# VH-VL binders against Ubiquinone biosynthesis protein COQ4 homolog, mitochondrial (COQ4): the designs that were tried, part 23

Target 1, 235 residues: Ubiquinone biosynthesis protein COQ4 homolog, mitochondrial (COQ4), of Homo sapiens (Human) (q9y3a0)
Amino acid sequence: SDGAGPLYSHHLPTSPLQKGLLAAGSAAMALYNPYRHDMVAVLGETTGHRTLKVLRDQMRRDPEGAQILQERPRISTSTLDLGKLQSLPEGSLGREYLRFLDVNRVSPDTRAPTRFVDDEELAYVIQRYREVHDMLHTLLGMPTNILGEIVVKWFEAVQTGLPMCILGAFFGPIRLGAQSLQVLVSELIPWAVQNGRRAPCVLNLYYERRWEQSLRALREELGITAPPMHVQGLA
Below, E stands for the ipSAE of ESMFold2; O stands for the ipSAE of OpenDDE; V2 stands for 0.75 times the mean of E and O plus 0.25 times the DockQ between their complexes.

## First folded at step 9 (VH-VL; framework fv_recaticimab)

Design k2 (from e05 with heavy chain G31D L101S W102Y; at its last look DockQ between E and O 0.03; V2 from the best seeds 0.00; counts 0 for: pae E 12.8 > 2, placed apart)
Fold by ESMFold2, look of step 9:
Structure k2 (fold): chain C 235 residues (1-235), chain A 122 residues (1-122), chain B 112 residues (1-112)
Amino acid sequence: as target 1 above (235 residues)
Amino acid sequence: QVQLVQSGAEVKKPGASVKVSCKASGYTFTDYYMHWVRQAPGQGLEWMGYINPNSGGTKYAQNFQDRVTMTRDTSISTAYMELSRLRSDDTAVYYCAREGSYDYIWGSFDYWGQGTTVTVSS
Amino acid sequence: DIVMSQSPSSLSASVGDRVTITCKSSQSVLYSSNNKNYLAWYQQKPGKSPKLLIYWASTRESGVPDRFSGSGSGTDFTLTISSLQPEDFATYYCQQYYSTPTFGQGTKLEIK
C-alpha cells in the first residue's frame, strides 16, 4: 500500500522554529518526490488557508455542498459498506471506485488526519478534498503513476485553486521523459483544463449517495470526456 | 437517439478532393472523439484518423498523413473528412465512428455512420 | 502499430453449430492499471456499417444476444457463437484499441 516505505522517517522536536522548517522542508520534499503524500498533505495544510475559505464558501452556496458540510460524510473502511459496493453492477461508480482501490493498492484509511488547519470546518474541507482526489482518479480515468497524477493536478488546479495543486501541475512535469512531456502538453493538459472548467465543483458532489449510478452516465452528467490517450503506456 | 448521418455518395476523378460530412445528434458532440474508417470493395476496415471535436486536435494514420484533413464545426455538431489527390484505389465506403465514453482515450466504436461511398474513376 | 491476425479467413457452419473465431495481436492489449483487454469484436452484414458486439474482450454490448461471447487475454482472443442462427451470416472483425486502432482482416461466416 501507499506508505509502505517504513525506513524513511525523520523526527525533530517541535518548536515554532522547527515548525517553520517543517513547512519549508515539506515544500522542498514534495517537489523532489511527489509520491511523498505525507509531505504534500503538510504543505497543503500550511499553505491553503485562503483557498479553503473560498472552497468552503462555494460549498455553502450549493445545496448539495451545504448538505455535505452539514452532514460531514467520510469515505473510510469504517463508513463504507464494502459488501454492498461489491454487489453493484459492473461500471457503477461504487464498483469502479473499489476497482481503483484494488488496482492501485490503496484504501480510504491511508489518509492521515488533518493536523495543521486552524479552523474545524476548513479542516473538513481539506480532508474531503483528499478523499475526493481518489474519486477523481475514477472519474477522469487516470492511474496513480506520475503522468496520471500530474493530469489530475491540472484538473484540480482549475477546480480548486489550491496552491499544492498549482505547484504540482506546473512543476510535476520536470520529472517526465520527452515522450510523456510531449503528450502532456499537446493533449492531456488541454483536456484536463477544459474538463475542469466545464465540470461543476467536484467537492459539491455527494458521492456516497451515487454509488449505484453508472460511471458513464455520471461522466456525461458532469461533462467529463474520455482522456485523449492511454496514460499508462506513456509513464 | 445517438445518430451519425453522413453526406451522400460521390463520384470523383483522379486528382480531385472529396469532403465527407458526419452530423451527430443525440449526444454532446464535443465530448466524444470522432474517427474515420474506410472499406474498399471486398476488403476489410482501415482506420484513417480521428479528431477531438473539443480541441480540434487530430491524429492521422501514416498512409493518409499527407492527404487527409479532418475538421469539425461545433455549432452544427458536424465532423468532416477531406481526402485530396484521389486515386482509383481510394474507391471505398467511408465511415465516421464515435469512440465510446470509456475511461481512456481509446474506446471501442459504439456508433457508426451509414457510410459514404466515394468512387474514383477516370 | 499493433497487427491483428484473425483465423479463419472464412467459415461455413450449420444452424445450431458452435463457431469459434480467433484473433491474435502482435503485442499485449491488456492494460494492467484497470486489468482490461482493449479488444473489440464487430459484426458487419453486407451493405451495412459495422456493429459493435463485444468490448473489453468479453463484455457484450447492449442488445447483443447471449449466444455471442468473447474470451482471451493479452495477445490471444476468441469470439464464440454458441448456437449459430441464420441471421448470424456476416463478416466479423476484431479490433484493438489499446493504441492506434487496427483491425483484423475479417472472418466471413457462411451458413450452410
Scores: ipSAE 0.000, ipTM 0.420, lowest interface PAE 12.8, mean pLDDT 81
Fold by OpenDDE, look of step 9:
Structure k2 (fold): chain C 235 residues (1-235), chain A 122 residues (1-122), chain B 112 residues (1-112)
Amino acid sequence: as target 1 above (235 residues)
Amino acid sequence: QVQLVQSGAEVKKPGASVKVSCKASGYTFTDYYMHWVRQAPGQGLEWMGYINPNSGGTKYAQNFQDRVTMTRDTSISTAYMELSRLRSDDTAVYYCAREGSYDYIWGSFDYWGQGTTVTVSS
Amino acid sequence: DIVMSQSPSSLSASVGDRVTITCKSSQSVLYSSNNKNYLAWYQQKPGKSPKLLIYWASTRESGVPDRFSGSGSGTDFTLTISSLQPEDFATYYCQQYYSTPTFGQGTKLEIK
């Protein structure tokens, strides 16, 4: 691996020591500011190698997952037909996703490119994970506030086992008030865990082929229940 | 106290460009989206676009996509809106407005600049 | 873009009157995920910047008198002034921020 050129676009070859330093630094920053998505990304890339292998292998064993790995679909403004999504019926995955983006003032392009994963296929897996994150917000009906983010992280942690998700899930609550924390522990976390365990691997969904599918139908397919009402209006 | 202070009135000729500034104070400039809204004389409010002062990311209204440029200088908490290829129908009061955040849910425009009058005349 | 339609365009009233302004959106501005209506009301006086009155369709901004109230859900919204005061004569705008922000055409409230 020493002196090897980039394995993919944006790849930055790093030594184990460098990765360790990046992991430590990014972890500290992510804990300080969980909205530093760039730091969360670095943390995920530097700590998630083993878990990414497991995820990749899981995807390979699934027909749809295998197809995703082969075709390498991307979710970005350059790949999405926003006009098409806008024309889809209310309640469709595509329309609801677009609504999510608009309401929450987020763009698919806000996701940082993968840089520190020393395997091209694994680099894609983590990129897919990042790009699907907003889709999970849509799927779970979770806002982008602190509680919503924590709930999604718990769900992701259960689904993927990624260290960054686990860390985010555990440390996220430290910034919550007592009331929010109570609701999180008593209702939201159990809900996230239950749904995360029940649902198949959400990375194996070819979302780009399901834009027309009813979000309700997709939730039913995945066994995802309606979120607790308390997530609404809470910090 | 949150304040948005805009630059002074501008008189421009058709085809020229105008750059309006909006200096923010009383809050963390990079934590809130800054929007630009204009109002032609005797007309309603027209949204032009917004900038994320933290990332520099922008979104423009379709009508302005090719003529408007929104920028910021975080060091002085100032947002800028530049409109090029000015026309007579660009004569308006231009406002900067902060988008409020309610528990990290983006919302309405809670604070406004005093407005900048831009007159386009031959 | 979501089109906002206000009614009436102009209204004359007297001090003490109950005033109602309506706003209709071309599509629902209710977000199912948080059950909030992404609708705001603004007041603008001549030569002044708009002032936020109501957000989330019914929540009063800080410092706004209780005589102002917002109601409605989905596509139909109402701003009500229970007892009109002299300082309330202004132009009122509804705005949706569910998607790309759009404003109603405004309602000018004049003294009778």
Scores: ipSAE 0.147, ipTM 0.695, lowest interface PAE 2.2, mean pLDDT 91
ESMFold2 (binder alone), look of step 9: mean pLDDT 93; pTM 0.952

Design k3 (from e05 with heavy chain G31D L101T W102S, light chain T100D; at its last look DockQ between E and O 0.01; V2 from the best seeds 0.00; counts 0 for: pae O 12.5 > 2, placed apart)
Fold by OpenDDE, look of step 9:
Structure k3 (fold): chain C 235 residues (1-235), chain A 122 residues (1-122), chain B 112 residues (1-112)
Amino acid sequence: as target 1 above (235 residues)
Amino acid sequence: QVQLVQSGAEVKKPGASVKVSCKASGYTFTDYYMHWVRQAPGQGLEWMGYINPNSGGTKYAQNFQDRVTMTRDTSISTAYMELSRLRSDDTAVYYCAREGTSDYIWGSFDYWGQGTTVTVSS
Amino acid sequence: DIVMSQSPSSLSASVGDRVTITCKSSQSVLYSSNNKNYLAWYQQKPGKSPKLLIYWASTRESGVPDRFSGSGSGTDFTLTISSLQPEDFATYYCQQYYSDPTFGQGTKLEIK
């Protein structure tokens, strides 16, 4: 029973031992069922402390990142003006994001709140990471099927270095058939890695200020190439 | 030529509200963030917040979060700043200023309105 | 918020003089990736709006005379007027736009 009060909303103070147990348990569950996003979240929170510091520091050195850290924007149904997004031109970031949410039946509120990070600012960083995840799907043109998720995880792993991303990237392929695995290894992973290395840190993008921007223009700005055609055909 | 033309001077009582307008011309109004900055007599410049004229998105400085409302009318390329619950220390010249860089990052203010004097007195 | 500190608060000089104004930020406003300093200088004359002089710490705005120059990096910045002209008597402000914009207190340049 750590006598320290919560540092932020939903914060659950935990001992190192408890964190270790949570990490082990969440890892096992995530391996068993990769669609358990809550377990992936727990794993990220319990194992990512050092990496989150690095990410935070990187954000502080970026003008947009610094602004994000200061302003603490959130991506949720309560913060998004869906009507505004709907009114945006086709091909805009906002419109395409909305389309993504609709097509994939995903809500911005599906992201688990941060609970096990013992630093308020770092807790926000990981929360931002989670909330930007669907934006990355939109940005990369990746579906929410297994292949799409793996590709996004590889991209995220390269971008952030978060252990949960790395683990997800490595263990995701275990459930794939031979053909899908071949395409993943020969085309999709290299694409994700290349784009992940070339693009600036995507956590430093102030997405809420770019809804009107052409998705194509944004991809060009970031150096993100068109996704391989095989991703949508391989479920 | 880029121009920002603000509304005229205002005299208000404590507790009242003031709404200042800033009409933009000479450029695409929706392509640039509009900021508001005030200056008390003999004092420096204080940033109040910004509006994205395209989306209507706003960010306010912490000191004004509960009292300021920024809006725009794109049909007439006009930005508005309303400050409520006025106090004597709100007496200042209020400026609208265009952000000269991309709308997704902070930039310098390349064009300014002429300023609107707001006097709060009992 | 990043705090900007200018010095001096006031300065008296004569036409033809070399004038230097300094600005310090509480944290670095240098973006490591592009190596740019998110710092601007403004000139304000009595009863007038501020005018942008310098941005990116050292780039002159269009129409700004060559006698104005900006230098510095990280947390320490300087505005220099190489040869003061009569029209240069004004108040000068530094601004950071690395995060939410903040201004220095200003430096009033008066005629000696």
Scores: ipSAE 0.000, ipTM 0.525, lowest interface PAE 12.5, mean pLDDT 89
Fold by ESMFold2, look of step 9:
Structure k3 (fold): chain C 235 residues (1-235), chain A 122 residues (1-122), chain B 112 residues (1-112)
Amino acid sequence: as target 1 above (235 residues)
Amino acid sequence: QVQLVQSGAEVKKPGASVKVSCKASGYTFTDYYMHWVRQAPGQGLEWMGYINPNSGGTKYAQNFQDRVTMTRDTSISTAYMELSRLRSDDTAVYYCAREGTSDYIWGSFDYWGQGTTVTVSS
Amino acid sequence: DIVMSQSPSSLSASVGDRVTITCKSSQSVLYSSNNKNYLAWYQQKPGKSPKLLIYWASTRESGVPDRFSGSGSGTDFTLTISSLQPEDFATYYCQQYYSDPTFGQGTKLEIK
């Protein structure tokens, strides 16, 4: 037996063989349809244990990251004051996050819960990553089309090293037309990699205390530059 | 406060090239995309392309792709547009225009240069 | 590319009149992900650069008089000047910025 029962809500203990089968199956499904976010979640949970340890250790060494690990903040409908976010100045992080939620008809609770990570602290780390992911589109100026998602995956792969992000970054482009692929390879990937290397670990940012901060100020703090070209409207 | 000041008028012969400058002031030059738009006499506005001054990345309108080059010098906050192999129908006023900040998505053109008249004759 | 069509091409009106200029795009410039219409209106006086009046279809640029208003969504847009002033004679352009920018052909407003 694996010797461990459930470690947190929704935890499903699995053997290494079960994790391997889930990883392979979810990778195939996510490659076929990258909008299968449930399969992307399964892939991340079953393949990332060593990388999650590296990320957790990196967060522990950063004062703000350590606070996040200790306090375990969540970005959810129960923790957000949507009325307050609506009152914030245009261009603030909180206002633009609310706009993202409203326009896409999603909530911070839309993503599947963490199920297959066999360590409580590492389960929080991947959950935090998922909650932060929605903000990366806003920070990077990337739309939610296929090309924009791939660019975000390249940034995330550099930032986190998660196997799911690396696989999405390298194999997601299969669905792109030739013109979009040329732009991605020649312009957008170099930009995403450069910004991913320069920016501090985005998991170390306490976004819940920064809702009033302007996006411009936050981008300057993180060293995130404007994309080399507009991605919205590209095929 | 924000100003875009362009280089002076030019007269060119067919087959030559022209390089128009646009000096920005009153804002952080590298934070905003710069566009070039031209207007032939008595005609409407025609978009030529843009440059991201931070990265140097460019995109050109298809009609100009083989003849236009857009560059910048961030040390003096100046954008450049060079149009080669000029012909008489390139006679126009050439404008630089700043794309307003809009969280790295497409924005409208909130500030324009005064325009540079380029005349191609003979 | 998204083609922008303006109507009318020329318009004569008197000071104090209400004038309306129409702009139609060949495809929707409403982006559902952020619910914004990527449409702007510019004013250009003879010998001068264009000046931004309206962006996001209906948002007035700072310093633009409230007699200028924009409306419409998707493919059909309207610029309205509620009480024409002598300084308003100019050519007006609509512009989409949903993708690579394109402009309408212009509407010349002449004061009678």
Scores: ipSAE 0.057, ipTM 0.611, lowest interface PAE 5.0, mean pLDDT 85
ESMFold2 (binder alone), look of step 9: mean pLDDT 92; pTM 0.939

Design k4 (at its last look DockQ between E and O 0.08; V2 from the best seeds 0.00; counts 0 for: pae E 11.9 > 2, placed apart)
Fold by OpenDDE, look of step 9:
Structure k4 (fold): chain C 235 residues (1-235), chain A 121 residues (1-121), chain B 112 residues (1-112)
Amino acid sequence: as target 1 above (235 residues)
Amino acid sequence: QVQLVQSGAEVKKPGASVKVSCKASGYTFTDYYMHWVRQAPGQGLEWMGYINPNSGGTKYAQNFQDRVTMTRDTSISTAYMELSRLRSDDTAVYYCAREGSDYIWGSFDYWGQGTTVTVSS
Amino acid sequence: DIVMSQSPSSLSASVGDRVTITCKSSQSVLYSSNNKNYLAWYQQKPGKSPKLLIYWASTRESGVPDRFSGSGSGTDFTLTISSLQPEDFATYYCQQYYSTPTFGQGTKLEIK
């Protein structure tokens, strides 16, 4: 089998069988430990090919999305001007994102590189999705606890249709207590779904050009409502 | 004319809760953020937090994060601020104030008349 | 939080006097992208609510007399009353809204 060379940096060519095994294994692990972001990533890459095509096409139809696909902006420690973000007024997207990173002790570099997508452009789309994830936490005002993660996954699932998001959204609640589950089902999921449906495709936002924009203004622009108040008090 | 009318004076015991209302008129209630600021006797102004009347989103000052709850009733253009576990040092005049700009942060262009809350044993 | 420091804490003046109040911020409240200073001045009379006088460091609120002016940039700001009137005796506060809003400690302007 003329081993096709890597299509992009970190690309690991895999057979369909290998992909299947990776998908199964990663799914099992993700179910076992939803905090295994690496496994979620593998699952997304191995199962999301069709959905990624749809997302790509959707991005191509949007002027800003098309520009993103063309220019391939990255969100990483090496690409972010943290000093600039720090200098922005409180309430700006950039400042709030930085605050999020600090408070939650998350680094933009914690996202695993794409490895198992056999298309360079689609590989970027999924990479962009991953890198925007923390931005979505910021945008939605969701913490990085279990509930917050599930809410974001529901939002993402509605927005993207990615299997990994759907699976994460459905299986995430397995570890929740009864009270948390009730709040999740009665308030948070409906909120996430409603906002996910209302908001335009969030992958089409050129976040790097909107650091100065008010987070409030951006939420308003997107039709994103305030999250239910109970999210911070629940484990 | 823009008006913010607050509820009347309150006297509370330590450990109790107080809920102050602020009724807005003369403008679209949901288009402007509502802030709460308090002033202890003879002291300066202290920002407590804000609410987005449209979405219900709130942000509280760190000093009040665990004790303050801001809500609104859009049907009657009224904002509420509830402060729980009252202490003697919570004795103050509480103001609602409209934020004049919603881009990032804005100045407070209109103020309520203030509500005096006295916490005494 | 950005700390606002006003000077003086109190001052006595006569009608017709030129009065200057200063405010310093612990950090710059100038946003480079729009070149605006996120600073406001308020007037508060005894038993009354604060009234907005100046925003963006130098813009007068509607209805504010011309004798009030704001100046400064970055970390140093000044409120000036060119000719003090009887109704101007009050406490004045500076406020930054570059970050979470914070106020100066106030300047009480009393009649001499």
Scores: ipSAE 0.029, ipTM 0.576, lowest interface PAE 4.4, mean pLDDT 90
Fold by ESMFold2, look of step 9:
Structure k4 (fold): chain C 235 residues (1-235), chain A 121 residues (1-121), chain B 112 residues (1-112)
Amino acid sequence: as target 1 above (235 residues)
Amino acid sequence: QVQLVQSGAEVKKPGASVKVSCKASGYTFTDYYMHWVRQAPGQGLEWMGYINPNSGGTKYAQNFQDRVTMTRDTSISTAYMELSRLRSDDTAVYYCAREGSDYIWGSFDYWGQGTTVTVSS
Amino acid sequence: DIVMSQSPSSLSASVGDRVTITCKSSQSVLYSSNNKNYLAWYQQKPGKSPKLLIYWASTRESGVPDRFSGSGSGTDFTLTISSLQPEDFATYYCQQYYSTPTFGQGTKLEIK
């Protein structure tokens, strides 16, 4: 620990040695069981400090990003009005986000709280990234199966540079069958990388104020193209 | 004004190949999957496959998988379907059709005018 | 693949008649999580390409007259034309897009 008490809710202060052990243990565990999302979260929190600073600094320079850092919006079951999202026009961001949640049988509360980041603002940045991750699934048209997660991880690795995203992108394919791996390498990775390089930082988008926006219009604004194929059922 | 304009009618001999083009206008070509559907004279509609115009990724119906190739040229917003080793039962009208959703299964909201391909000995 | 069966194969009717065409799928095309039936109806006039009439089983495409309606859910679907007009004599196809697209065999609607 740094000798200070908790810096935010759920914070667990840790020493550099403890962070090293957590990073090593979580990396090993995540490679053996990629569905241990709690271990992936620990890995991101213990290895991402410099990258989180870069992301925070670029958010500060962007007017919308700065507003997000100041207002600290959350995407969670307690902040979403699912009835309102259901009432939105087909093809709007909010309606398609609801469709993503329904199709993949997930909720916004499935992500672990931030524990091991020793800066309150950076803890918000990684928390926001995790909540935005499901929004990226909606933007990219990717399901939550292994293949879809790997594709999103490649996009995120290009966008954020977070060590956990790079490691997940590189080593996530270990459990894929030959057909899925072939499609991933030949089609999905090139698409994800190209879109990640072209799109502006997706953390600078205030999604909670864009529910009514056409998903198509938002993709055009970001330079995000249609995925090369339907990924559902390819895992 | 979404339009899909296909190439003209073709007459081919058995064993030859045919390549049908479909030029899209009035929308962003790379945002929507393009499907190919054929219809033999007096018969129903038969799905052949699709292409994602952005990546070039394809999926073909099983009975065409060894004979069909779908490609595109994004610089001119044009999709192509090539059917090789033609047989007499490949005589049909070939349609391109746009999928109304750009990343999940959707209905076909716009169709080309059709290209008649006649295979006769 | 999901097989689509239409009934009847052909039908003769007069202008002003009410016509019902049915479509049955071999598997449910209702995805219960979003409560949508992935079913479309197309109209095809001789020598023309198909025209989308109905999607999501019951939603009319823009510009389609309100005499056309779709109903049904799961595996059983109906296209109804409430009062036939001369321009409605055509072949009608149902199509599922829950998975790899498949079409019904068509229903030819002719003048009596």
Scores: ipSAE 0.005, ipTM 0.494, lowest interface PAE 11.9, mean pLDDT 84
ESMFold2 (binder alone), look of step 9: mean pLDDT 93; pTM 0.946

